# Ledger of designs, part 240: VHH binders against o75319

Target 1, 181 residues: o75319
Amino acid sequence: GNHIPERWKDYLPVGQRMPGTRFIAFKVPLQKSFEKKLAPEECFSPLDLFNKIREQNEELGLIIDLTYTQRYYKPEDLPETVPYLKIFTVGHQVPDDETIFKFKHAVNGFLKENKDNDKLIGVHCTHGLNRTGYLICRYLIDVEGVRPDDAIELFNRCRGHCLERQNYIEDLQNGPIRKNW
Key: E = the ipSAE of ESMFold2; O = the ipSAE of OpenDDE; V2 = 0.75 times the mean of E and O plus 0.25 times the DockQ between their complexes.

## First folded at step 19 (VHH)

Design DD3 (framework vhh_etentamig_d1; at its last look DockQ between E and O 0.93; V2 from the best seeds 0.83)
Fold by OpenDDE, look of step 19:
Parts: sequence; structure tokens; C-alpha cells
Structure DD3 (fold): chain B 181 residues (1-181), chain A 120 residues (1-120)
Amino acid sequence: as target 1 above (181 residues)
Amino acid sequence: EVQLLESGGGLVQPGGSLRLSCAASGFTFNDYAMSWVRQAPGKGPEWVSLISGWGESTYYADSVKGRFTISRDNSKNTLYLQMNSLRAEDTAVYYCARYQDTDYSPFDYRGQGTLVTVSS
């Protein structure tokens, strides 16, 4: 059966748009089969995601899924108008250069193709925090030239939760810039 | 009940090869990424490799890259680890583990393990 991810309930379902960016982070939405294991107020489906984004007067233009499983929801659960990109990202370890590049390339491609609108890039892992936060911050640091502490603070504030993994934080603060090609 | 049962361990000479298997039951196998973890005597556990539900993605520790290959057969609910060019430092108990895809405890279930000994 479908098991609720550990501590999934502890995190806000959707963060806020990061000012000055097109990023918004959220925890993984769960398909209907998980609802029987949740209280009504705990439920967070793909439909709920879009409703919450709309409540913020925003619109998703891309979803980047960083989870390492397909059991949470199906791309078919999303509107056809919103592209879905899977980037398998292992937890705990700092993402490798290939993963970082894939993420940057996806973001840059989206921005190039969506200059005429203000649609958001939705990014999530399981909790929408550590892997999600690292890659967003890595992009801001490497591509946008943002100071590492500023990027981390901005993400934490907007997500409503702070990055937890010290190896991620350390790499963002003191690690090398990753090539953008 | 989730069950994971490893097999294929044994004694092998340096430079040799082994293939480990893990039989899984009690859950939808393809819904979960699966992993191999090893523990050498006197050392902590080491994450060796990970494979996504349908094998779309794989991960390897630096210590085994180019030598080990993780794979799975979802029709048989079985996880594999092909180990080539084995070294003495690969000696350990190898565990099959279910990856729960969180930033806390990476694994929620593991088997009893199978011993791999690499020695001349």
C-alpha cells in the first residue's frame, strides 16, 4: 500500500513565491489513494496544489519533481497545460554536477520560453525543503550571482521552513561554483 | 509484512566477481526505489547503490563506481547487485534496503544481509 512519507505532515504544503524569482517550493502532493490515511485537513493533492497556487494569485508554468519515486502522484494528475519534469535526485547527498546542470538547464529553458508571462517554476522533493532548497539556492548563487547567505535566507523565509542538512548548507556557503554548461 | 531476503554472498578472490540478489515481498515493489547498503567489520554502514522504481535512475557511491551495477526485475520482485573487480575493502555484510525517499532515515526496511568476503 501507499505509505505517507515520514514527517510529510509536518511541513507547510506550499511556500510563497520567492521575490525577484519565478520559484515556488512545495511538498509533494499525494494522489487520491493516500487520502484514506489522512485527515481531511492533512490532504494535499495535485488539485489542492493548483488551488493553493491560485489563492496566491499565481500560476504554475512548470513543475520540477526531484523525488526519487513515482508512487506519490502521476503526471497525468496534472493539467495538460503545465509541463512536468522529473529529475531523480537522491536525498542526503549533495546533488552531483549532472543533477545541478539538469536543473539549471530546465530553469533557463523555461525562462527563455516564458519571457512574455509571469508563470512560476514549481519545485518539489518529498518535503519540498532540502533537495528543493539546495537546487534553487544553487541556481541563484551560480547563475544569478546571489550571495549564498541571502539565497538561503530567502528560500527559508519563503518556504516557511529552514534547510536542515548541514552538508547542503555548507556546500552552498563554501562550495565551488558549478559550471553552467 | 515487508520482507527482504538477500542471497549470493560468499568468498571471492581480489579481482573476482559476485552477483547479489534480493527477493522482496509484502509491498508494491516498483513503487519504491531500492538500495544496497554494506557494513564492514568495525565500520559504520555505507550506502553502496540506489535504483529508482523502474530503473530510470541509478546512484553509486564513489567507492564502487565503475565496478558495481545495480539492477532490478520488477516482474520477479528482485533487486540485483553485480560486483566486479572486487577488492579487499569490499568485504562486508551487504543489505538490501527499501528507500523511503526522505531526508531523514533513508531506509525503512532492510534484510538480514549476505556476507561478501574478498580475500586471497
Scores: ipSAE 0.885, ipTM 0.932, lowest interface PAE 0.5, mean pLDDT 96
Fold by ESMFold2, look of step 19:
Structure DD3 (fold): chain B 181 residues (1-181), chain A 120 residues (1-120)
Amino acid sequence: as target 1 above (181 residues)
Amino acid sequence: EVQLLESGGGLVQPGGSLRLSCAASGFTFNDYAMSWVRQAPGKGPEWVSLISGWGESTYYADSVKGRFTISRDNSKNTLYLQMNSLRAEDTAVYYCARYQDTDYSPFDYRGQGTLVTVSS
C-alpha cells in the first residue's frame, strides 16, 4: 500500500528560502518503495531533498515533519547530522493551540541554538503547502509581528504555490493571535 | 484489497456505553492513521476521531471530547471506539476510515458502517 498521495506530483518538490526568515518548505519526500509508481523525473526522495537544498547553496539544520503518518519515509533515511522533529498535525482542520505551541517552541529553540550560522528549518506536510504554510505564517504573525497578508504572500511566492485551504487563510487573516507561552 | 469491517453497533439508552470495532485487512495497518466518521439521518458526514499509526496522537471532534475514546490494537489489526455517556445526537451510522493525510480527500477507504441508535 505505497499509494502516491493525491496530487503530490502537481507540486514543486522544494520551495525557496523565505527572505528574512530561516524557513524553507517542501513536499514530503518519498522513500524508494514509492518509486515503482513514479516516472524517474517525478521522484523526490530524502536524498533528492538534500541535493536540491545544496543546489540552492543552503543547508538544513532541522526538519519539522507535520504529516499524520509515518509511511512516507523514516527519520533514518535522513543524514544523522540533521535533527528531525515530528509534530502530528491533523489535516483539513486549523491546527489546534497545542500543535501551534509545539511548532513555535521548536522554531524558537532552533533559532537560539543556531544564531551563529545560517542553517534553515525545513518544514513539510504531505504537499508542503496548507499545514506547512499555516504554521509558518502563524509563527511569523504571532512571534515576529508580520501582517497576515504579508506572511501569506511571502510563503506563497517562496513555496511556488498559493495556500489553497480557505479555512486556514481565513484563520490567519481574521482569527485571534495565539499565545506564545 | 483494502477491507474495513465495522461491528458493535446497536440500540442503547441515553447515558449508556458502547464499543465499536473495525477489523482491517489488505494493508499494513500500522502505517496508517485511522478514523471514525459518522453520518446521522439527513445529515452530512462528521469526522469523529483520528488516531495515528502507533497511537502517538489522537483527535476528537468537540461534540464527543471527554465521552469517546479511540484506540487501536496493531497486533490484531483492529481499530476501536469506546463511546460513553451516549446522547440522542450520537445516533448515526459509524464508519471506519483510513486517513490518507492529504490536503484534499481526508480518507481513501471506508467500511460499510455499523448503526448506533441512542433512544429512550
Scores: ipSAE 0.714, ipTM 0.872, lowest interface PAE 1.2, mean pLDDT 93
ESMFold2 (binder alone), look of step 19: mean pLDDT 81; pTM 0.819

Design DD30 (framework vhh_etentamig_d1; at its last look DockQ between E and O 0.88; V2 from the best seeds 0.79)
Fold by ESMFold2, look of step 19:
Structure DD30 (fold): chain B 181 residues (1-181), chain A 120 residues (1-120)
Amino acid sequence: as target 1 above (181 residues)
Amino acid sequence: EVQLLESGGGLVQPGGSLRLSCAASGFTFDDYAMSWVRQAPGKGPEWVSLISGYGESTYYADSVKGRFTISRDNSKNTLYLQMNSLRAEDTAVYYCARYQDTDYGPFDYRGQGTLVTVSS
């Protein structure tokens, strides 16, 4: 089935670059087969993603896909020049330490290999909000030493939507610092 | 339309094993992560395990790690749960559920369940 994800239409497709970071967040792009259920102005394909990034005068250097499904688009729908990484991230619960480690490892690897350019890490889950916001904020808190409330405020402002899941917000604010691997 | 039919439940002694099956129909099975959820008498549901569409990733509740194994056979549209070293606290109705991977309700369909009773 090519059913549009619940509430997907309610979210801005792409956020803004988070100042002082290499992150940009967006909702999952949908391959063309979903478009029969969408008005033209509601469409957001993998190609639309890259057009919107270019309109912001930015360039993606990595896409981290946090969804727990392959039904939304195929990695082959992305330009071959942009690396793609799938990190299967279970929703509805705070991501486990293995998932957090994989995310940090990917971000740190990208930053090392791309220190001589200004390309962005694009991060998405289904809506580009809860799992995406959690892992970006977890990285900023644990690796960059950002205060939890400042990381959350920065993400919310740049995504254009606030983190919604209370268990994620509580873990970011009050949970333990996780070691960087 | 969408159907999820569990089987394989029954009475077993502590330390025993059971294999649950869930026959899926009415959707493209390998597009969806699938889950087992259990509900013990008088308790709320517990998310037991999850498997991605092609088995690339699995998740287990701490209460079952090392004893239960989730698997799937996409050629047969079937989800499995191998349960070993069963204990009385594993007694529950076990439901097959389809994971929808949104922030707004983890499961969109579940079956009618199969009862597992672990008792001497």
Scores: ipSAE 0.649, ipTM 0.850, lowest interface PAE 1.5, mean pLDDT 92
Fold by OpenDDE, look of step 19:
Structure DD30 (fold): chain B 181 residues (1-181), chain A 120 residues (1-120)
Amino acid sequence: as target 1 above (181 residues)
Amino acid sequence: EVQLLESGGGLVQPGGSLRLSCAASGFTFDDYAMSWVRQAPGKGPEWVSLISGYGESTYYADSVKGRFTISRDNSKNTLYLQMNSLRAEDTAVYYCARYQDTDYGPFDYRGQGTLVTVSS
């Protein structure tokens, strides 16, 4: 279907690269079938995503899709040169250890294989905020040793929106470190 | 108009099994993740299980893991919940709900529910 996700219009389409990292967060791009329900200036397609990334003088090397649906766009809508990874991630609750591990493994694999370039890891859920922010911050905290508050502040600043879910914030700030393998 | 209609509820003894069904209409069924939610008397709603559009991924609450299985038949626009090893604490009205896949309201549509009573 082409039902616009709730509050999808309220969020900036694409954030900024997080300094010191290869991460960039964005809200879910929507395939053409959604355009009839959007004003032209509200449209954000897979093509628009790549255009906006280029405008920032960046290049995507990987897209991690955290949504729990496949109705927003098809992997075929993306350039063949950019790998696409689906990690079904349930909203509203802190991601489980398996989800966290999958994310970390994907990121580490990408970094290992892309040491010779500066391509970005694009991460999105529906709004590119809470699930996206949690997993990126979780990685920075657990793998890179970043202070939780610093990770959260960095993400919020770069995304242009702040993490909203208290359970995510609480887990990042006070929760246990998750194993990295 | 979106419609969700649950069926299969009833009275069952502890340790027994029950299979719930939800008939969906009014939308492209396989485009949406679907969920079961339950509400026991005097308690708030509890998220029980979730299944992605094509069944690639499933989620279960800790309270039902290993006992309940969510599935779907997209050719029939039907969601299922196989409940095994039922316990008294599983007694509740079970609702079929369409998952919004957002970090806000998790569901945009919910059925009228079907009552499951687990009692000796």
Scores: ipSAE 0.861, ipTM 0.920, lowest interface PAE 0.5, mean pLDDT 95
ESMFold2 (binder alone), look of step 19: mean pLDDT 82; pTM 0.829

Design DD4 (framework vhh_etentamig_d1; at its last look DockQ between E and O 0.91; V2 from the best seeds 0.83)
Fold by ESMFold2, look of step 19:
Structure DD4 (fold): chain B 181 residues (1-181), chain A 120 residues (1-120)
Amino acid sequence: as target 1 above (181 residues)
Amino acid sequence: EVQLLESGGGLVQPGGSLRLSCAASGFTFDDWAMSWVRQAPGKGPEWVSLISGWGESTYYADSVKGRFTISRDNSKNTLYLQMNSLRAEDTAVYYCARYQDTDYSPFDYRGQGTLVTVSS
């Protein structure tokens, strides 16, 4: 179906590159069938995503899709030249260790393969906030040694919206460092 | 109009098994992750299980892991919950729910539920 996700229209489509990282976060792009429920200025398609990245003088080298559904767009709607990775991530609950490991593994693999370019890892869930922010921050904390409050502040500033889900924030700030294997 | 109709509840002895079904209509079933949620008398709702549109991923609450199995048959627009090794604490109304995968409301539709009673 073409049901617009709750509050999706309230969020900036694409954030800015997070300085010192290869990350950029965005809300889920919506395929053409959703546009019947949207004003033209509210539309944010897979094509719009790539146009907005290009407008920032950036290039995507990987998209990590954290949604627990395939109804928003098809991977075939993306340029063939951009790798796409789906990590089914349950919302509302702190992502489990398997999900965190998959995310870390994908990021580390990308950084190794792309050490000679400056392409970005695009990460999204439905709104590009809670699951997206959690996993990016978890990576920065566990792998890069960034302090939790600094990771959260950097994400919030560059996304243009603050992490909202309290159990995620509490886990990032006070929870255990997760293993990196 | 979205409709979710649960069935298969009933009275069962501890250690017994039940299979719940949920017939779905009014939407493209395989586009949507689906969930079972239960509510015991006097308690808040508990998210029991979740399955993605084609079964690529599943989730189970710790309280039921290893005993319950969520599945779906997309050709019949039907969601299932196989419940084995039932315990008294599994007594609840079980609801079929459509997972909307947002950061806010996890479900946008649920059925009227089916009662499962586990007693000697």
Scores: ipSAE 0.723, ipTM 0.875, lowest interface PAE 1.1, mean pLDDT 93
Fold by OpenDDE, look of step 19:
Structure DD4 (fold): chain B 181 residues (1-181), chain A 120 residues (1-120)
Amino acid sequence: as target 1 above (181 residues)
Amino acid sequence: EVQLLESGGGLVQPGGSLRLSCAASGFTFDDWAMSWVRQAPGKGPEWVSLISGWGESTYYADSVKGRFTISRDNSKNTLYLQMNSLRAEDTAVYYCARYQDTDYSPFDYRGQGTLVTVSS
């Protein structure tokens, strides 16, 4: 059904572009069928997502969906010009090496194919915070060589919310570098 | 009203197999990821396995990888857990739970559970 995810309303719909990167994080947009359970000002649809991105003078070039469900919205709700990638990612636990690799591969592929533009990689889980933040930070750390604390601070600042899960933070700060191939 | 009803538990010897079922009702079953959680006596709950709405993705705890298989039949609104090579440490009450895909309370509904006892 149209069950609103727990605490979904508590998070900003869309963060800011992370300076020096092509990343932007946001919470999951909800298809129109969810609107009956939301106040007008709480609504955040796929259309709203693109409007908010436009308001920031940005353009999405890829959406990476990390949620573990398909009930929130359909890929068909997105413009045909924006590719959509689903990476089923379980909450609570640190993503496994396969998930991390899938994410890195998708990002690297996008960057290789989009060298001639400045389109963004939009990443979201349910709240666009913990899973989203971990994988973005993991990429910055492992691939871009960013210091873990700098990556975390950058993400938190741009998302407007801080990573909450200690196991994610601990893994980013002290965990091993993951394979990039 | 959301309802989850587990079945298939029982007594089995080490190395044996058992198949659990969970009948779901009161919601659009294939819209939701579903999970199995178990709780052994004197221990906290352990997340055993998870399956996405259409079965595209599955997750297993390290303790059961290679031995357990989660599956679902959406035409029957039923979740399954095939348990092979059972061990004494697998003894627990197994619960069917609806996964709400958050980093806070991962499950919003849970069944009454079914007891699995692995003993010689």
Scores: ipSAE 0.893, ipTM 0.938, lowest interface PAE 0.5, mean pLDDT 96
ESMFold2 (binder alone), look of step 19: mean pLDDT 83; pTM 0.834

Design DD5 (framework vhh_etentamig_d1; at its last look DockQ between E and O 0.88; V2 from the best seeds 0.83)
Fold by OpenDDE, look of step 19:
Structure DD5 (fold): chain B 181 residues (1-181), chain A 120 residues (1-120)
Amino acid sequence: as target 1 above (181 residues)
Amino acid sequence: EVQLLESGGGLVQPGGSLRLSCAASGFTFDDWAMSWVRQAPGKGPEWVSLISGYGESTYYADSVKGRFTISRDNSKNTLYLQMNSLRAEDTAVYYCARYQDTDYHPFDYRGQGTLVTVSS
């Protein structure tokens, strides 16, 4: 069905590019069938996503979808020129090592193949905050060697919302580095 | 109206097996991830398992990994939980829940539950 996710309206649709990275976070865009349940100014479709990215003078090179459902939009709703990757990621729980590895592998693969451009890695879960923030920060910490508090602060500032889940924050700050292979 | 109706609970001995079912109605079943949640007497609810809309992905709590299997038949609007190697600590009311994919309230609907008692 076309049920609007809880609290989806409360979050900014698109964050800002994270300086020094190729990451940008956003909440899940919703396909046209959801519009009947939204005010015009609340609508955020796949098309709207790309328009907003363009307004920031950026271009998406990859979309990583961390949601655990397929009801929000179809990959076919995206331009064919932008790869789409689904990584089923359970909410509430700290992502497991396999999920973390999948994310890191996807990011590293993209960076290797896109050295000649400045296209962004768009990452979203439902709200584009907790799961999205955790995995981006986990990458920055484990792969780029960024201090955990710096990674979290950078993400929060750029997303326009702060990570909410204490278990995620605690794991980022004090948890072990996850293997990168 | 969304409805979830669990069945299959009962009394079983330790080491035994049981299969739970959940009949769903009132929504497009295959659009939604579905979950099993259980609550033991005197304890809070525990997230047991989750399955994506088409079954591409599954999740299990550490306490049930290797013993429980979640599955679904979308042609029948039915969710299943195969429980093997049951233990006394698995005793609980098991609820079928619709996963709305949020970190705040992960479930927006759940059934009335079915009681599973594991005892010698």
Scores: ipSAE 0.900, ipTM 0.941, lowest interface PAE 0.5, mean pLDDT 96
Fold by ESMFold2, look of step 19:
Structure DD5 (fold): chain B 181 residues (1-181), chain A 120 residues (1-120)
Amino acid sequence: as target 1 above (181 residues)
Amino acid sequence: EVQLLESGGGLVQPGGSLRLSCAASGFTFDDWAMSWVRQAPGKGPEWVSLISGYGESTYYADSVKGRFTISRDNSKNTLYLQMNSLRAEDTAVYYCARYQDTDYHPFDYRGQGTLVTVSS
């Protein structure tokens, strides 16, 4: 199916690189079959993603897809030079420890392999906001030692939209540090 | 038109087993993650389990882990829930639901439900 995700049109397609990190967040790109339901200015395809990243003078070195579906686009729609990783992440509840571990492991692997370049890790869920923001912030807090409120503020500013889901915000601010990796 | 039809509910003794089925039609079944949600009398809905479109990933509420197994047969457009070691607390109407993977409404369609009663 080609049904546009609820409120997907309400979000900026791509954020800005988060300074001091290798992260950039975006909403899920939609393959061509969805464009029948979109005005031209609303379209955001896998090609559009890479054009927008290039316009920022950046380069993606990994895409981490947090959606719990494959209906939005196929990995084949991405350049073969950019590794793609799917981490099925259940929405609406704080991601479980296994999901957090997989995310941290992927990020640490990327940073090790890409220590001599400046390529970015692109992270998305459906809207590029709650699950995406949670896992990026969880990484910054647990692995990089960033203060919770500073991580959240940085994500919100660079994404262009604030984290909305209160249970995620509370877990980041008041929940335990996760050292599982 | 999207349709989700649950079956397999009934009365069962504590410790017993039951298998729920959900027949799906009106959409491309394997494109969508599917879920079981239950609602006990006088309580709000509880998210029981979730399975991805091709069955790559599953999720279970803590209350049912180790006892319930979600599965799907995409060739038959059917979702299943195998329920073992049933307890009185599992008494509820069980709904088959289509997971839309957004930040807003987790489900866009659900079936009519099937009643499971666990009683001695």
Scores: ipSAE 0.730, ipTM 0.879, lowest interface PAE 1.2, mean pLDDT 93
ESMFold2 (binder alone), look of step 19: mean pLDDT 84; pTM 0.849

Design DD6 (framework vhh_etentamig_d1; at its last look DockQ between E and O 0.87; V2 from the best seeds 0.83)
Fold by OpenDDE, look of step 19:
Structure DD6 (fold): chain B 181 residues (1-181), chain A 120 residues (1-120)
Amino acid sequence: as target 1 above (181 residues)
Amino acid sequence: EVQLLESGGGLVQPGGSLRLSCAASGFTFNDYAMSWVRQAPGKGPEWVSLISGYGESTYYADSVKGRFTISRDNSKNTLYLQMNSLRAEDTAVYYCARYQDTDYHPFDYRGQGTLVTVSS
């Protein structure tokens, strides 16, 4: 059967909107087949995701899935009105330039097409923390000109958990700016 | 019970080629990304390659890019690693591992490994 990702239960399901941005981070929602392995209060489905976002008086306009598997949920589990983008992103490793570019391009495209609303870009990996945090921070640093420490602090505060991987933090703080084209 | 069984290892000369296989059982194979990890004598484990459930995406360590190719046949529950232009530094025990997609412990199951020796 389906395996609950390690430490998945340890993380808050959904963070808060990052002030000054359209980003919100969350852990991966799990389709119904996982519920039999979870206590009711531990369940976090695609439906639950949207309910929690609504409780924050927000609306998702795009979901960027950074996981490296399709077993967690199906795009069909999402409302048809919310576009879904898969960017296979390997854990542990600092994302490569191609992955970073794909993410930036997706974000910029969304912002260009959604100037007339305030819908959010939902980003998740498995835990919605390390890969998610890195790419969001990388965008803020490279595209928005945010100071690295400010970007990291903002993400950590809004996600409710701190980036854990030192190689990610080090790259954000001291690594080169990545190409935006 | 999850089982991973590697095969195809052996002795090969530098510049030679070898193809490893991993037979998987005990789980829905295509639901999981699969990986090859190797460990050389006296060294820690090195992540060699990763492939998504349906092969949409692949990852390679810099040390093997352009030389190794990871693939899978989901109809046979089998993972492959084609190794070309082998070098002495590729000598290691090669393990297939199931990727659980976490930054903490990336793999939850690993096979017994198969030895690859590259030597003149």
Scores: ipSAE 0.900, ipTM 0.940, lowest interface PAE 0.5, mean pLDDT 96
Fold by ESMFold2, look of step 19:
Structure DD6 (fold): chain B 181 residues (1-181), chain A 120 residues (1-120)
Amino acid sequence: as target 1 above (181 residues)
Amino acid sequence: EVQLLESGGGLVQPGGSLRLSCAASGFTFNDYAMSWVRQAPGKGPEWVSLISGYGESTYYADSVKGRFTISRDNSKNTLYLQMNSLRAEDTAVYYCARYQDTDYHPFDYRGQGTLVTVSS
């Protein structure tokens, strides 16, 4: 199990806060056992994540982990003061309605509980790009009424990488608006 | 060396049932989600089902929902597919595959497959 995920080295570790939102996206941090397969400059641990967020003068108030595995790091490797939520999200296919609902419910709950601060929701899948970008954009489109192309442009710019999977992009642009249930 | 060995395929009548098994070795089995993929004659591969490392979550293709059940026994390093209410369209070679949790190449290893034929 300590294989570095395919293409993981190719992506910036952490994006920038998406203006007008509470979101920041990043690739999955890798616990120490992976570091023997990485050059020092390639390492991105759970500790590195929090240091990079602090360097941006930001603070995480929730981490939503969209990966379909528990091998990358353990929730106990995170500060106990930061809530952690796992939403098992299948890659390659547009997330199903149950997954979208869980994500929206988590975001809405965070915004209610954190109305008096400026903490961020950190969202990641393996690369912090396709599944992460899809669900963030789906939230912005369905809940905040953002136009699909504007949501995608905002995510791409702030993540520092463009959404890559065409089926996700097509669903965001041409798919139905999902109910909040 | 990662090895995946499927078994349990065979000839069955429409409406019948089969249970497929996949013996896994060469890796920490419960660290990985596991999948069944099938390939019918003259068609491309179809992702049938997926199960997370400890069985917390499952996924099924629409074509098999309600008829197939994926499961695993981590103490035996074995993946299963219970196939009920089989139809002619289910005829395929079924492969056990290791999921690598990316949006790109979904599987990094698969077995040699086991043939399921549904016919009168």
Scores: ipSAE 0.722, ipTM 0.874, lowest interface PAE 1.1, mean pLDDT 92
ESMFold2 (binder alone), look of step 19: mean pLDDT 83; pTM 0.834

